# Ledger of designs, part 22: VHH binders against Death domain-containing protein 1 (DTHD1)

Target 1, 86 residues: Death domain-containing protein 1 (DTHD1), of Homo sapiens (Human) (q6zmt9r679to764)
Amino acid sequence: DNLLHWLAEELSEENAESLSSTLPLRRSTIQLIKLKNPDDLTEQIHEFLCFWKKSLPTFTDKLRLLARHLRKIGRSDLAEELKFKW
Below, E stands for the ipSAE of ESMFold2; O stands for the ipSAE of OpenDDE; V2 stands for 0.75 times the mean of E and O plus 0.25 times the DockQ between their complexes.

## First folded at step 19 (VHH; framework vhh_vobarilizumab_d1)

Design g5 (from z2 with P99Q T101S; at its last look DockQ between E and O 0.89; V2 from the best seeds 0.76)
Fold by OpenDDE, look of step 19:
Structure g5 (fold): chain B 86 residues (1-86), chain A 122 residues (1-122)
Amino acid sequence: as target 1 above (86 residues)
Amino acid sequence: EVQLVESGGGLVQPGGSLRLSCAASGFTFSRYDMAWYRQAPGKGRELVAGIYSGGDTSYARSVKGRFTISRDNAKNTLYLQMNSLRPEDTAVYYCARGQDSPWYKGEPFDVWGQGTLVTVSS
């Protein structure tokens, strides 16, 4: 997912921690993601974003949800850009 | 009662192979992420391998290419196939169950077995 990868590149480690805490992801999932990519924060973020997206029902407005989470963590700039790129 | 019971540990020579098993009971095994941890003498517990409820796997760099984690949901059993064993793989190996709530932000793994000792020595 190129868009989610872009987003992953734009998020700081702090943002990633905040975002992962707000998204409905099991902490075990996060741990396993980190295990797979211990030295690649971008890939870690990309993976949990992809995992999150994949876990949502097909009828879900994934863009709106993601944008909401981004705003919640103080990255409204990314939320707006995400909408533009989506 | 929720329970994990490891087995298969033992003494093996360097380069040897060993297969660990973890028998799960008291919960719907297939719903959970599972993992193997290990704790070497004098060291902290480290995550070695994990398998998602969906079947995807992750491995620590130190064991990647040598260890294989797998699960048999029909048997409620988690496995760790360990090949090309090294002395540094000597540890107590623990089976762990991932916490299943996506809203819980505590410990990622909440059920543990008692562990099984793996000793790699010539």
Scores: ipSAE 0.867, ipTM 0.955, lowest interface PAE 0.5, mean pLDDT 95
Fold by ESMFold2, look of step 19:
Structure g5 (fold): chain B 86 residues (1-86), chain A 122 residues (1-122)
Amino acid sequence: as target 1 above (86 residues)
Amino acid sequence: EVQLVESGGGLVQPGGSLRLSCAASGFTFSRYDMAWYRQAPGKGRELVAGIYSGGDTSYARSVKGRFTISRDNAKNTLYLQMNSLRPEDTAVYYCARGQDSPWYKGEPFDVWGQGTLVTVSS
């Protein structure tokens, strides 16, 4: 998703660490993402978000869940911008 | 019982090639991320290559372009094609299975084979 890549570019290193620790993703998947892109934080975040999105049922309000996580990590500004864009 | 059995190791000259196999049994192979690790003499284990359950691959920088990980879900087998081998690739190579729960916070890979020795020597 193009919107997920935009979001990945806007997140800080601290935000990325918070997301990687809170997203419900397999630990093996996280390790392989980091192996693939060890020096590219934006791409790591983008892949984390893509795998997370694919893991959710189609009926899930993914935008609302993502905005909620953004508010919890202290990025309410991005949560509002995301809802406006999407 | 869950088992991983590696094979295909041996002695090879620098620049040579080997293909490692890992036969899996006792679980639904296609559901799991799989990986190859290696342990050189006197060193810790290091992640060399991985393959997601969906088929995408990931490689350590030291082997990218030389090694190819693949899986055959019909045969429950994981492979590592190793080309352009160097003396620093000498190690015991291990097949590993990823933990499948997205809520588990422990070790990323929790089932291991016994290993197969690769020696690269002139």
Scores: ipSAE 0.557, ipTM 0.853, lowest interface PAE 1.1, mean pLDDT 86
ESMFold2 (binder alone), look of step 19: mean pLDDT 84; pTM 0.849

Design g6 (from z2 with P102E; at its last look DockQ between E and O 0.94; V2 from the best seeds 0.74)
Fold by ESMFold2, look of step 19:
Structure g6 (fold): chain B 86 residues (1-86), chain A 122 residues (1-122)
Amino acid sequence: as target 1 above (86 residues)
Amino acid sequence: EVQLVESGGGLVQPGGSLRLSCAASGFTFSRYDMAWYRQAPGKGRELVAGIYSGGDTSYARSVKGRFTISRDNAKNTLYLQMNSLRPEDTAVYYCARGPDTEWYKGEPFDVWGQGTLVTVSS
């Protein structure tokens, strides 16, 4: 949770849109998150990451999967930092 | 066939209350995010409240604290309790269902009812 909040603080609006377009989240869920906190991008990103994490089986290597997505959107710097914060 | 049928609209004085219902059929209701939208005359539809398949809720700032969305999965019914109604709440209210897949890239909500009219006037 703390790690996802740190990541939410580090992502730009453009980065967050790129992640949301590639992560398996329903578009309805994303819209409802935005409705809840329309003025707080960091909280929107944090909540969307929490929903994504909750959707994964407990045995899933969430770190590796998240790092892969970060590299895909051009944030390899965050992918590397995530590895050392885990 | 997937259907959403709204009911419970009507004429109410300012400060009054109404409860809207949306009867759902033709799909596994509990799997879907659901929402209420409204459309005032001459305006676009706006998202009012939503409820995730898991039961958490989300509200537009203009209705938070006055409206309560809920669902009864056993009855396949979505509700909107509207309290402290104001003239600006006058609109046709629509029940909407989101797609149940993460791979759908179209509209956030893809199935709609025909709407129920709520009029708030003295």
Scores: ipSAE 0.464, ipTM 0.815, lowest interface PAE 1.7, mean pLDDT 85
Fold by OpenDDE, look of step 19:
Structure g6 (fold): chain B 86 residues (1-86), chain A 122 residues (1-122)
Amino acid sequence: as target 1 above (86 residues)
Amino acid sequence: EVQLVESGGGLVQPGGSLRLSCAASGFTFSRYDMAWYRQAPGKGRELVAGIYSGGDTSYARSVKGRFTISRDNAKNTLYLQMNSLRPEDTAVYYCARGPDTEWYKGEPFDVWGQGTLVTVSS
C-alpha cells in the first residue's frame, strides 16, 4: 500500500507509538511487527497500518477513521494530506 | 484456569535439533497470538518467535531460518522447531500468550508458562 507507506515515512517514532496505541491493534501484533522489522521504523509503521486496514470491515470508511486517528495524535497536517492523496 | 505448559527442552549438541511444545488450556487457543521467549543465563528475556492467531509468523534475526514456530489449534498446542542449534541458543524457553482484544493496552504478552530449559553444548 503506497499511501500507507507514505504515511509511515511521515510519522515520527513518537507519532507511531501514539498512533498504534489509538488504533485497535493488539499489542502482541505490534511486538511481532517490531520483531520482524527491528531496524526499520517505517516498515514497522507500514505493517501495523496495513494490518489495521485489513482488519476493518469492507463497509468501513477507512480514510475517515485514519484521518481521525491522525488528528487525535496531533498530526492534523497528515490527516489533510492523506485525504488529498487518497 | 488459564495455563501454558512447555515441554521438550533438554541437552543437545551444537548443530542438533529440538522441538518444544506448549500445551495451552483454559482459553480459546485459536483466538490468541502466541510467542516463544527465551532467557539465557545472565541475560534478559527476549522475544524469539511469534505467531498470529491468523497463522503468520515473525522471528528474531538470531533464529530466523533455523527456528520455526507453528500452532495446532485442534490440539491447543504451540510448537517451536529448533534446528541448527548453537551454544548461544542455550536458555529457558517460555511460551507466552497475547491478548484477545485490540483494546487492551497492557503487556503485549501476559500469560506465561514456567519455561523449559534448552542447553546446547558439546
Scores: ipSAE 0.879, ipTM 0.958, lowest interface PAE 0.5, mean pLDDT 95
ESMFold2 (binder alone), look of step 19: mean pLDDT 83; pTM 0.833

Design g7 (from z2 with P99I; at its last look DockQ between E and O 0.95; V2 from the best seeds 0.73)
Fold by OpenDDE, look of step 19:
Structure g7 (fold): chain B 86 residues (1-86), chain A 122 residues (1-122)
Amino acid sequence: as target 1 above (86 residues)
Amino acid sequence: EVQLVESGGGLVQPGGSLRLSCAASGFTFSRYDMAWYRQAPGKGRELVAGIYSGGDTSYARSVKGRFTISRDNAKNTLYLQMNSLRPEDTAVYYCARGIDTPWYKGEPFDVWGQGTLVTVSS
């Protein structure tokens, strides 16, 4: 997912921690993601975003949800850009 | 009662293979992420391999290409196939269950077995 990968590149480690805490992800999922990519923060973020997206029902407005989470963590700038790129 | 019971540990020569099993009971096994941890003498416990409820797997760099984690949901059993074993793989291996609740901020794994000892020595 190129868009989610872009987003992953734009998020700081702090943002990633905040975002992962707001998304409905298991901590075990996060741990396993980190295990797979221990030295690649971008890939870790990309993976948990992809995981999150995949876990959502097909009828879900994924863009709206993601934008909401981004705003919640103080990255309204990314939320707006995400909408533009989506 | 929720329980994990490891088995299959033992003494093996370097380059040898061993297959660990973890029998799960008391919960819906298929719903949970599972993992293998190990603790070598004098060292901390480390995550070795994990398998999502969906079946995807992750491995520590130190065991990637040598170890394979798998699960049989019908048998409520987690496995760790260990090939090309090295002395540094010597440890007590623990089976662990991931916490099922999203947004939980505690520990990622909440159920542990008693462990099974793997000794790799010539």
Scores: ipSAE 0.859, ipTM 0.949, lowest interface PAE 0.5, mean pLDDT 95
Fold by ESMFold2, look of step 19:
Formats: C-alpha cells, structure tokens, sequence
Structure g7 (fold): chain B 86 residues (1-86), chain A 122 residues (1-122)
C-alpha cells in the first residue's frame, strides 16, 4: 500500500515509537521487523503499519482508526492529510 | 509447563551443513512468533532468524542466504537449516518463543531453550 509507505516516510523516529506504543503489535513482531531492515527506518515503519492493518478485522474502518492514532501521537496534520488522500 | 528443547548441534567442517530442531511443548505453538538466537564464546546473545506466527521470515544480514528458518505447526517444531557454515557461526544456538501479548513492555521473547552447541572448525 502506497498510502502506508507515504505515511512511513512522513513519520520521525519519535513519532514511530509513539505510534508503535499505540498500535496493538507484539514486541516479537517489532523485533523481527527491525531484524529484516535494520538500516531503513522508513521500511521498518511501513512494515509496522502493514502488520497492524493485517491484524484488523475486515469490517474495521482502518482510515478512521489510523487517523485517531495519528492525532493521539500529536500528528493531527498527518491525520487530516490521510483523510484527504483517501 | 512451557518448554523448548533444541537438538541437532555438533561439530562440522567449514562449508558444511547442519539442521537444528526445537521441540515445543506446553503451549499453542502456531500462535507464537519463534526465533533462533546464538551466543558465541565471549559474546552477547544475538538474534539470527525469526519466523512470524503467519509464516513470514526474517534473517540477520550475516546469515541471510545461508540459513533457513521454518516451522511445522503440526509437529510443534521449529527448524534452522544452516548451510555453508563458517567458523564465525560457532555458537550455542537457542530457540526462543515470542510473547503473544500486544503492548508488552518487556523483552520480546520470554521462553528459551537450553541451547545446542554448533562448532565449525577444521
């Protein structure tokens, strides 16, 4: 998903850490993602988002939920831009 | 009780191959991410390869292309096929189970085996 990759490029390391604390991800999954791409923060974040999206039931409004998480970490600007891109 | 038991270690010449097994018991194996770590003499423990509960795999750069992690959920067994072995692969290899709880703040892997020694020497 191009949209999740765009978002991964817009997030700082601090934002990514805050987001991973908000998202329902296992610590083991996070560790294995980092092992796969140790030098590429953008790709790590992209994988975090993809695993989170895959873990959600099909009926879930993923856009609304993602926007809510972005607002929670202080990135309301990205939350609004996300809605515009969809 | 939750238990992981490694086997398959041994002495092998450089360029050789070994297949490690990890027998799991006391938990629903298919639900968990699993990994192999290793600890060389005088070194810290390092993550070598992992396999997600969904089957995707991840490898340390130093072993990618030479090692293959796999799992057989029907047999509750984790494997590590190690090819093209080098002296720097000499280590005790540990099987580890990932914690399945989201939001957990501690270590990413909570259950460990006793280890199996792999020695790569001429």
Amino acid sequence: as target 1 above (86 residues)
Amino acid sequence: EVQLVESGGGLVQPGGSLRLSCAASGFTFSRYDMAWYRQAPGKGRELVAGIYSGGDTSYARSVKGRFTISRDNAKNTLYLQMNSLRPEDTAVYYCARGIDTPWYKGEPFDVWGQGTLVTVSS
Scores: ipSAE 0.455, ipTM 0.810, lowest interface PAE 1.8, mean pLDDT 85
ESMFold2 (binder alone), look of step 19: mean pLDDT 85; pTM 0.851

## First folded at step 20 (VHH; framework vhh_vobarilizumab_d1)

Design j1 (from g3 with W103Y Y104W; at its last look DockQ between E and O 0.87; V2 from the best seeds 0.75)
Fold by OpenDDE, look of step 20:
Structure j1 (fold): chain B 86 residues (1-86), chain A 122 residues (1-122)
Amino acid sequence: as target 1 above (86 residues)
Amino acid sequence: EVQLVESGGGLVQPGGSLRLSCAASGFTFSRYDMAWYRQAPGKGRELVAGIYSGGDTSYARSVKGRFTISRDNAKNTLYLQMNSLRPEDTAVYYCARGPDTPYWKGQPFDVWGQGTLVTVSS
C-alpha cells in the first residue's frame, strides 16, 4: 500500500508509539511486527497500518477512521494530507 | 482452566536439531497469537519467534533461518523446530499466548508454560 507507506514515512517514533496505542490491534501483533523489523521504524508503522486496515470490515470508512487516529495523536496535518492523497 | 505445557527440551551437541512442543488446553487455540520465548542463564527473557492466529510468522534475528515456528490447530499444539543449534541457544524455552482482543492494554503475552530446558554443549 503506497499511501500507507507514505504515511509511515511521515510519522515520528513518538507518533508511532501513540498511534500503535490507539489503533485497535492486539498487543501481540505489535510485538511480532517489531520482532520482524527491529531496526526499521517505517516498515513497522507500515505493517501496523496494513494490519489494521486489513482487520476492518469492508463497509468501514477507513479514511475517516485513519484521519481520526492521526488527529488524536496530534498529526492533523497528515490527516488533511491523507484525505488529499486518498 | 487455561494451560500451556512445553516438552521436547534436552541436551544436544552444537549443530544438532531439536523440536519443542507446546500443548494448549482450556481455550480456542486457533484464535490466538502464540510465541516462543527463551531465558538464558543470567539473562532476561527474550522473544524468539511468534506466529499469528492467521499463520504468519516472525523471528528474532539471532534465530532466523535456523528456527521454525508452526502450529497445528487441530491438535492445539505449538511447535519450534530448532536446527543448527549453537551454545548460545542454551536456555529455558517458554510457550506464550497473546490475548485475542485488540482492546487488551496489558502484556502482549499473558499466559505462559512452565518452560523446557534446552542445553547445547559439546
Scores: ipSAE 0.878, ipTM 0.959, lowest interface PAE 0.5, mean pLDDT 95
Fold by ESMFold2, look of step 20:
Structure j1 (fold): chain B 86 residues (1-86), chain A 122 residues (1-122)
Amino acid sequence: as target 1 above (86 residues)
Amino acid sequence: EVQLVESGGGLVQPGGSLRLSCAASGFTFSRYDMAWYRQAPGKGRELVAGIYSGGDTSYARSVKGRFTISRDNAKNTLYLQMNSLRPEDTAVYYCARGPDTPYWKGQPFDVWGQGTLVTVSS
């Protein structure tokens, strides 16, 4: 997903840390993502978001959930931009 | 009782191949992320390969292209195919299971086997 890759490029390391604490992902999954791309933070974040998206039921309003999480971590600017890009 | 039992280690010459197995019992194997770690003499444990519950794989740079992790959920078995072995691959190899709990605050992998020794030497 190009949209999740764009978002991964816009998130700081601190933003990604905060987001990972609020999303329901396993620590083993996060560790394996880091193993795959140890030198590329953007790719780590992109994979992190992709796994989160795949873990949700198809009927879930994924845009609304993601925007809420972005606001919670202090990135309301990205939450608004995400709504226009979706 | 949750158990992981490794097998398949041994002495192999450089360039050779080995296949490691990890028999899992006491839990629903298919629901868990699994990994192989290794520990060389006098060194810490190193994550070498992992496989998600969904089947995707991840590899350390040092083994990518040479090692293949796989799982057989019907047999509750994790595998590591090791090709083009080098002396630097000499280590005790451990099978590990990650907790099936989002927001788990402990270690990423918290159930371990006893290990199987791989020695690559001429």
Scores: ipSAE 0.549, ipTM 0.844, lowest interface PAE 1.3, mean pLDDT 87
ESMFold2 (binder alone), look of step 20: mean pLDDT 84; pTM 0.841

Design j2 (from g3 with W103Y; at its last look DockQ between E and O 0.89; V2 from the best seeds 0.75)
Fold by OpenDDE, look of step 20:
Structure j2 (fold): chain B 86 residues (1-86), chain A 122 residues (1-122)
Amino acid sequence: as target 1 above (86 residues)
Amino acid sequence: EVQLVESGGGLVQPGGSLRLSCAASGFTFSRYDMAWYRQAPGKGRELVAGIYSGGDTSYARSVKGRFTISRDNAKNTLYLQMNSLRPEDTAVYYCARGPDTPYYKGQPFDVWGQGTLVTVSS
């Protein structure tokens, strides 16, 4: 997912920790993602974003939800940019 | 009662192989992420391998290419196939269960077995 990869590149480590805490992901999932990519923050973020997106029902407004989470962690700038890139 | 019971540990020579098993009971095994941890003498517990409820796997760099984690949901059993064993693999190996919900805010893995000792020595 190129869009989620872009987003992953724009998020700081602090943002990533905040975002992973707000997204409905199993804590075990996050640990296994980190295990697979211990030295690549961008790939960690990309993977848990992809995992999250995949876990959502097809009828869900995924863009709206992701934008909401980004605003919640203080990245309204990325939420706005995401809408243009989606 | 939720329970995890490891087996298959023992003494093996360097370069040898060993297969660990973890028998799960008291819960719907297929719904949970599972993992193997290990604790070497004088060291902290470390995550070695994990398998999602969906079947995907992750490995620590130190064991990648040598260890294989797998699960048999019909038998409620988790496995760790260990090949090309090294002395530094000597440790007590623990089976662990993750949560079955994304809304649990506790530890990533919080149900543990009693552990099984693996000793790699000439």
Scores: ipSAE 0.881, ipTM 0.960, lowest interface PAE 0.5, mean pLDDT 95
Fold by ESMFold2, look of step 20:
Structure j2 (fold): chain B 86 residues (1-86), chain A 122 residues (1-122)
Amino acid sequence: as target 1 above (86 residues)
Amino acid sequence: EVQLVESGGGLVQPGGSLRLSCAASGFTFSRYDMAWYRQAPGKGRELVAGIYSGGDTSYARSVKGRFTISRDNAKNTLYLQMNSLRPEDTAVYYCARGPDTPYYKGQPFDVWGQGTLVTVSS
């Protein structure tokens, strides 16, 4: 949760749009998150990441998957920093 | 057949309360995010409140603190408790169901009921 909030603070509005397109999140879930925090991009991104994390099976290497998604959206810098923080 | 049927609308004075119900059938209700939208005369549909399949809720700022969305998965029913009603809450209220997959590319909520009219006046 600490790592996800740090990550949310590091991501831009453009990154948030890319993440919502790349992460396997229901379109209804995305809409409801935006409704909850319409003026707070960091909290929206944090919630996107939390819902994504909860949707994964317990045995999944979630940090490795997250790093892969970050590279896909052009934030390899954050992907490397995340792996360092493991 | 997938169906959503709203009920509980009516005429109420400002400051009053109403409870809307949406009876769902033809699908595994607990699997889906659900929402209430409303449409005032001459306006587009507006998302009012939603409830995730996991039970968390989300509200438009204009209704937060006055409206409460809830679901009863055993009865396949979605609810909207509407308190402290105002004339600007006058609208047709629609129950809506989201998709059950992250890979659906259509609208965020893609199944709709027929609506129930709420009138708040005088």
Scores: ipSAE 0.623, ipTM 0.878, lowest interface PAE 1.0, mean pLDDT 87
ESMFold2 (binder alone), look of step 20: mean pLDDT 83; pTM 0.839
ESMFold2, look of step 21: ipSAE 0.539; ipTM 0.841
ESMFold2 (binder alone), look of step 21: mean pLDDT 83; pTM 0.838
OpenDDE, look of step 21: ipSAE 0.878; ipTM 0.961

Design j3 (from g3 with Q107K; at its last look DockQ between E and O 0.91; V2 from the best seeds 0.77)
Fold by ESMFold2, look of step 20:
Structure j3 (fold): chain B 86 residues (1-86), chain A 122 residues (1-122)
Amino acid sequence: as target 1 above (86 residues)
Amino acid sequence: EVQLVESGGGLVQPGGSLRLSCAASGFTFSRYDMAWYRQAPGKGRELVAGIYSGGDTSYARSVKGRFTISRDNAKNTLYLQMNSLRPEDTAVYYCARGPDTPWYKGKPFDVWGQGTLVTVSS
């Protein structure tokens, strides 16, 4: 998803570790993603988001959940921009 | 009881090939991410290759293009095909299982086999 890749680009500098700690991702999945792309934080975060999205039931309000995670890591600016882009 | 049992290790010449197997029991194999780690003499364990429950794969740079991880969910078996072996691949190789829940916050891989020794030497 273009939107998830945009978000990965915005998060890759400071927020990657905070987001991976907050999102409900298997620890094994995190390690395998890092093994695959050890020097590309944007791609790591993009895969984190894709795995997270796939783990949710289709009826889930994914925008609201993602915005909440973004606010929790201190990126309310991205939470608001995400709503605009959705 | 959850068990992982590795086999297929041995002594091989440089440039040779080996195929490692890991027989899994006591859990729903298809639901879990699986991996191969190795531990060379005097070193810590390092992640070599992994396969997600969905079938995608990841490899360490040092083995990419030479090693192939695969799984047969019908036989509850994980494999590692090791080609173009080098002396630096000498290690005990371990099969490992990751927990199937995002809420577990411990180790990424929490169940381990006993290991199988691979020695690559002239």
Scores: ipSAE 0.571, ipTM 0.856, lowest interface PAE 1.2, mean pLDDT 87
Fold by OpenDDE, look of step 20:
Structure j3 (fold): chain B 86 residues (1-86), chain A 122 residues (1-122)
Amino acid sequence: as target 1 above (86 residues)
Amino acid sequence: EVQLVESGGGLVQPGGSLRLSCAASGFTFSRYDMAWYRQAPGKGRELVAGIYSGGDTSYARSVKGRFTISRDNAKNTLYLQMNSLRPEDTAVYYCARGPDTPWYKGKPFDVWGQGTLVTVSS
């Protein structure tokens, strides 16, 4: 997912920690993602986002939800940019 | 009662192979992420390998290409196939269960077995 990869590149380590705590992901999932990519924050975030997106029902407004999470972690700028790129 | 019971540990020579098993009971095994941890003498417990409820796997850099984690949901059993074993692989190996809900904010893995000792020595 190129869009999610872009987003992953724009997020800081602090953002990543905040985002992973707000996303509805199992804590075990987060640990296994980190295990796979221990030195690549961008790839960790990308996998967080991909896993999260995949777990959502088809009828879900994924863009709206993702934008909500970005605003919650203080990245309203990325939420707006995401809507533009979507 | 939720329970994890490891087996298959033992003494093996360097370059040898060993297969660990973890028998799970008291819960719907297929719904949970599972993992293997190990603790070497004088060291902390480290995550070695994990398998999602969906079947995807992750490995620590130190064991990637040598260890394979797998699961048989019909048998409620987790496995760790260990090949090309090294002395530094000597440790007590633990089976662990993750949560079955994304809303649990506790430890990533919080149910543990008693462990099984693996000793790699010439």
Scores: ipSAE 0.880, ipTM 0.961, lowest interface PAE 0.5, mean pLDDT 95
ESMFold2 (binder alone), look of step 20: mean pLDDT 83; pTM 0.842

Design j4 (from g3 with Q107T; at its last fold request DockQ between E and O 0.82; V2 from the best seeds 0.75)
Fold by ESMFold2, look of step 21:
Structure j4 (fold): chain B 86 residues (1-86), chain A 122 residues (1-122)
Amino acid sequence: as target 1 above (86 residues)
Amino acid sequence: EVQLVESGGGLVQPGGSLRLSCAASGFTFSRYDMAWYRQAPGKGRELVAGIYSGGDTSYARSVKGRFTISRDNAKNTLYLQMNSLRPEDTAVYYCARGPDTPWYKGTPFDVWGQGTLVTVSS
């Protein structure tokens, strides 16, 4: 998903740790993602988002939930941009 | 009773191969992320390779291309195929299970085996 990769690029600085702690991801999954690409924060965040998306029931409003998580980590600017890019 | 039992360790020359097995019991094996860690004498435990419940794999850079993690959900068994072994791979290798829920706040891996010793030496 191009949208998730765009978001990963926007979050690659400091927000990865906040997002991984806020998203409902298994702690083991987080560790294995970090192991796979230890030097590429953008790819780590992209994989966090992909695993999170796959973990949700098919009917779930994924955009609304993602926007909520972005607001929780202080990135309301990106939460608003999701609406426009979606 | 949740149990992980490793086997397959031993003494091997540099460049050799070993296959480690981890027999799992007391839980629904297919639901869990699984991993191999290792601990060399006087060092901390190091994550070596992991396999997600969905089957995707992840490797430490130091072993990528040489080690292969796999799982057989029908046999409740985790494997680590170790090729092109080096002296620095000498360690006790541990099988580990990650909790199956995103709401568990403890360690990334919560159940451990007792370990199997791998010695790579001439």
Scores: ipSAE 0.609, ipTM 0.870, lowest interface PAE 1.1, mean pLDDT 87
Fold by OpenDDE, fold request of step 22:
Structure j4 (fold): chain B 86 residues (1-86), chain A 122 residues (1-122)
Amino acid sequence: as target 1 above (86 residues)
Amino acid sequence: EVQLVESGGGLVQPGGSLRLSCAASGFTFSRYDMAWYRQAPGKGRELVAGIYSGGDTSYARSVKGRFTISRDNAKNTLYLQMNSLRPEDTAVYYCARGPDTPWYKGTPFDVWGQGTLVTVSS
């Protein structure tokens, strides 16, 4: 997912921790993602975003949801840009 | 009662192999992510390998290519096949269950077995 990969590149480690805490993901998922990619923050973020996206029903407004989470973690800038790129 | 019971630990020579088992009971095993942790003498507990409820796996760099985590949902059993064992693999190995709720933001793994000792020594 190119868009999610872009987003992953724009998020700091702090943002990643915040975002992973707000997203409906098992914490075990996050730990296993980190285990797999211990030195690649971007890939970690990309993977849990992809995991999250895949876990959602097809009828959901995934963009709206993701934007909401980005705003929650103080990255309204990315939320706006995400809407533009979507 | 939710329970995890490890077995299969023992003494093995460097380069040897060992297969650990973890018998799960008291919960729907197939729904949960599972993991193996280990704690070497004088060190903290570290995540070694994990397997998603969906079957995908992750490994610590230190064991990748040597260890294989797998699960048999029909038998409610988690496995850790350990090959090419090294002295630094000596540790108590623990089976762990990850909570199945995505909204729970406590510990990533909340149920633990009592552990099984693996000693790698010549």
Scores: ipSAE 0.895, ipTM 0.962, lowest interface PAE 0.5, mean pLDDT 96
ESMFold2, look of step 20: ipSAE 0.592; ipTM 0.866
ESMFold2 (binder alone), look of step 20: mean pLDDT 84; pTM 0.840
OpenDDE, look of step 20: ipSAE 0.879; ipTM 0.959
ESMFold2 (binder alone), look of step 21: mean pLDDT 83; pTM 0.839
OpenDDE, look of step 21: ipSAE 0.875; ipTM 0.959
ESMFold2, fold request of step 22: ipSAE 0.470, 0.553, 0.490; ipTM 0.810, 0.850, 0.820
ESMFold2 (binder alone), fold request of step 22: mean pLDDT 83, 84, 84; pTM 0.839, 0.843, 0.841
OpenDDE, fold request of step 22: ipSAE 0.893, 0.895; ipTM 0.962, 0.962

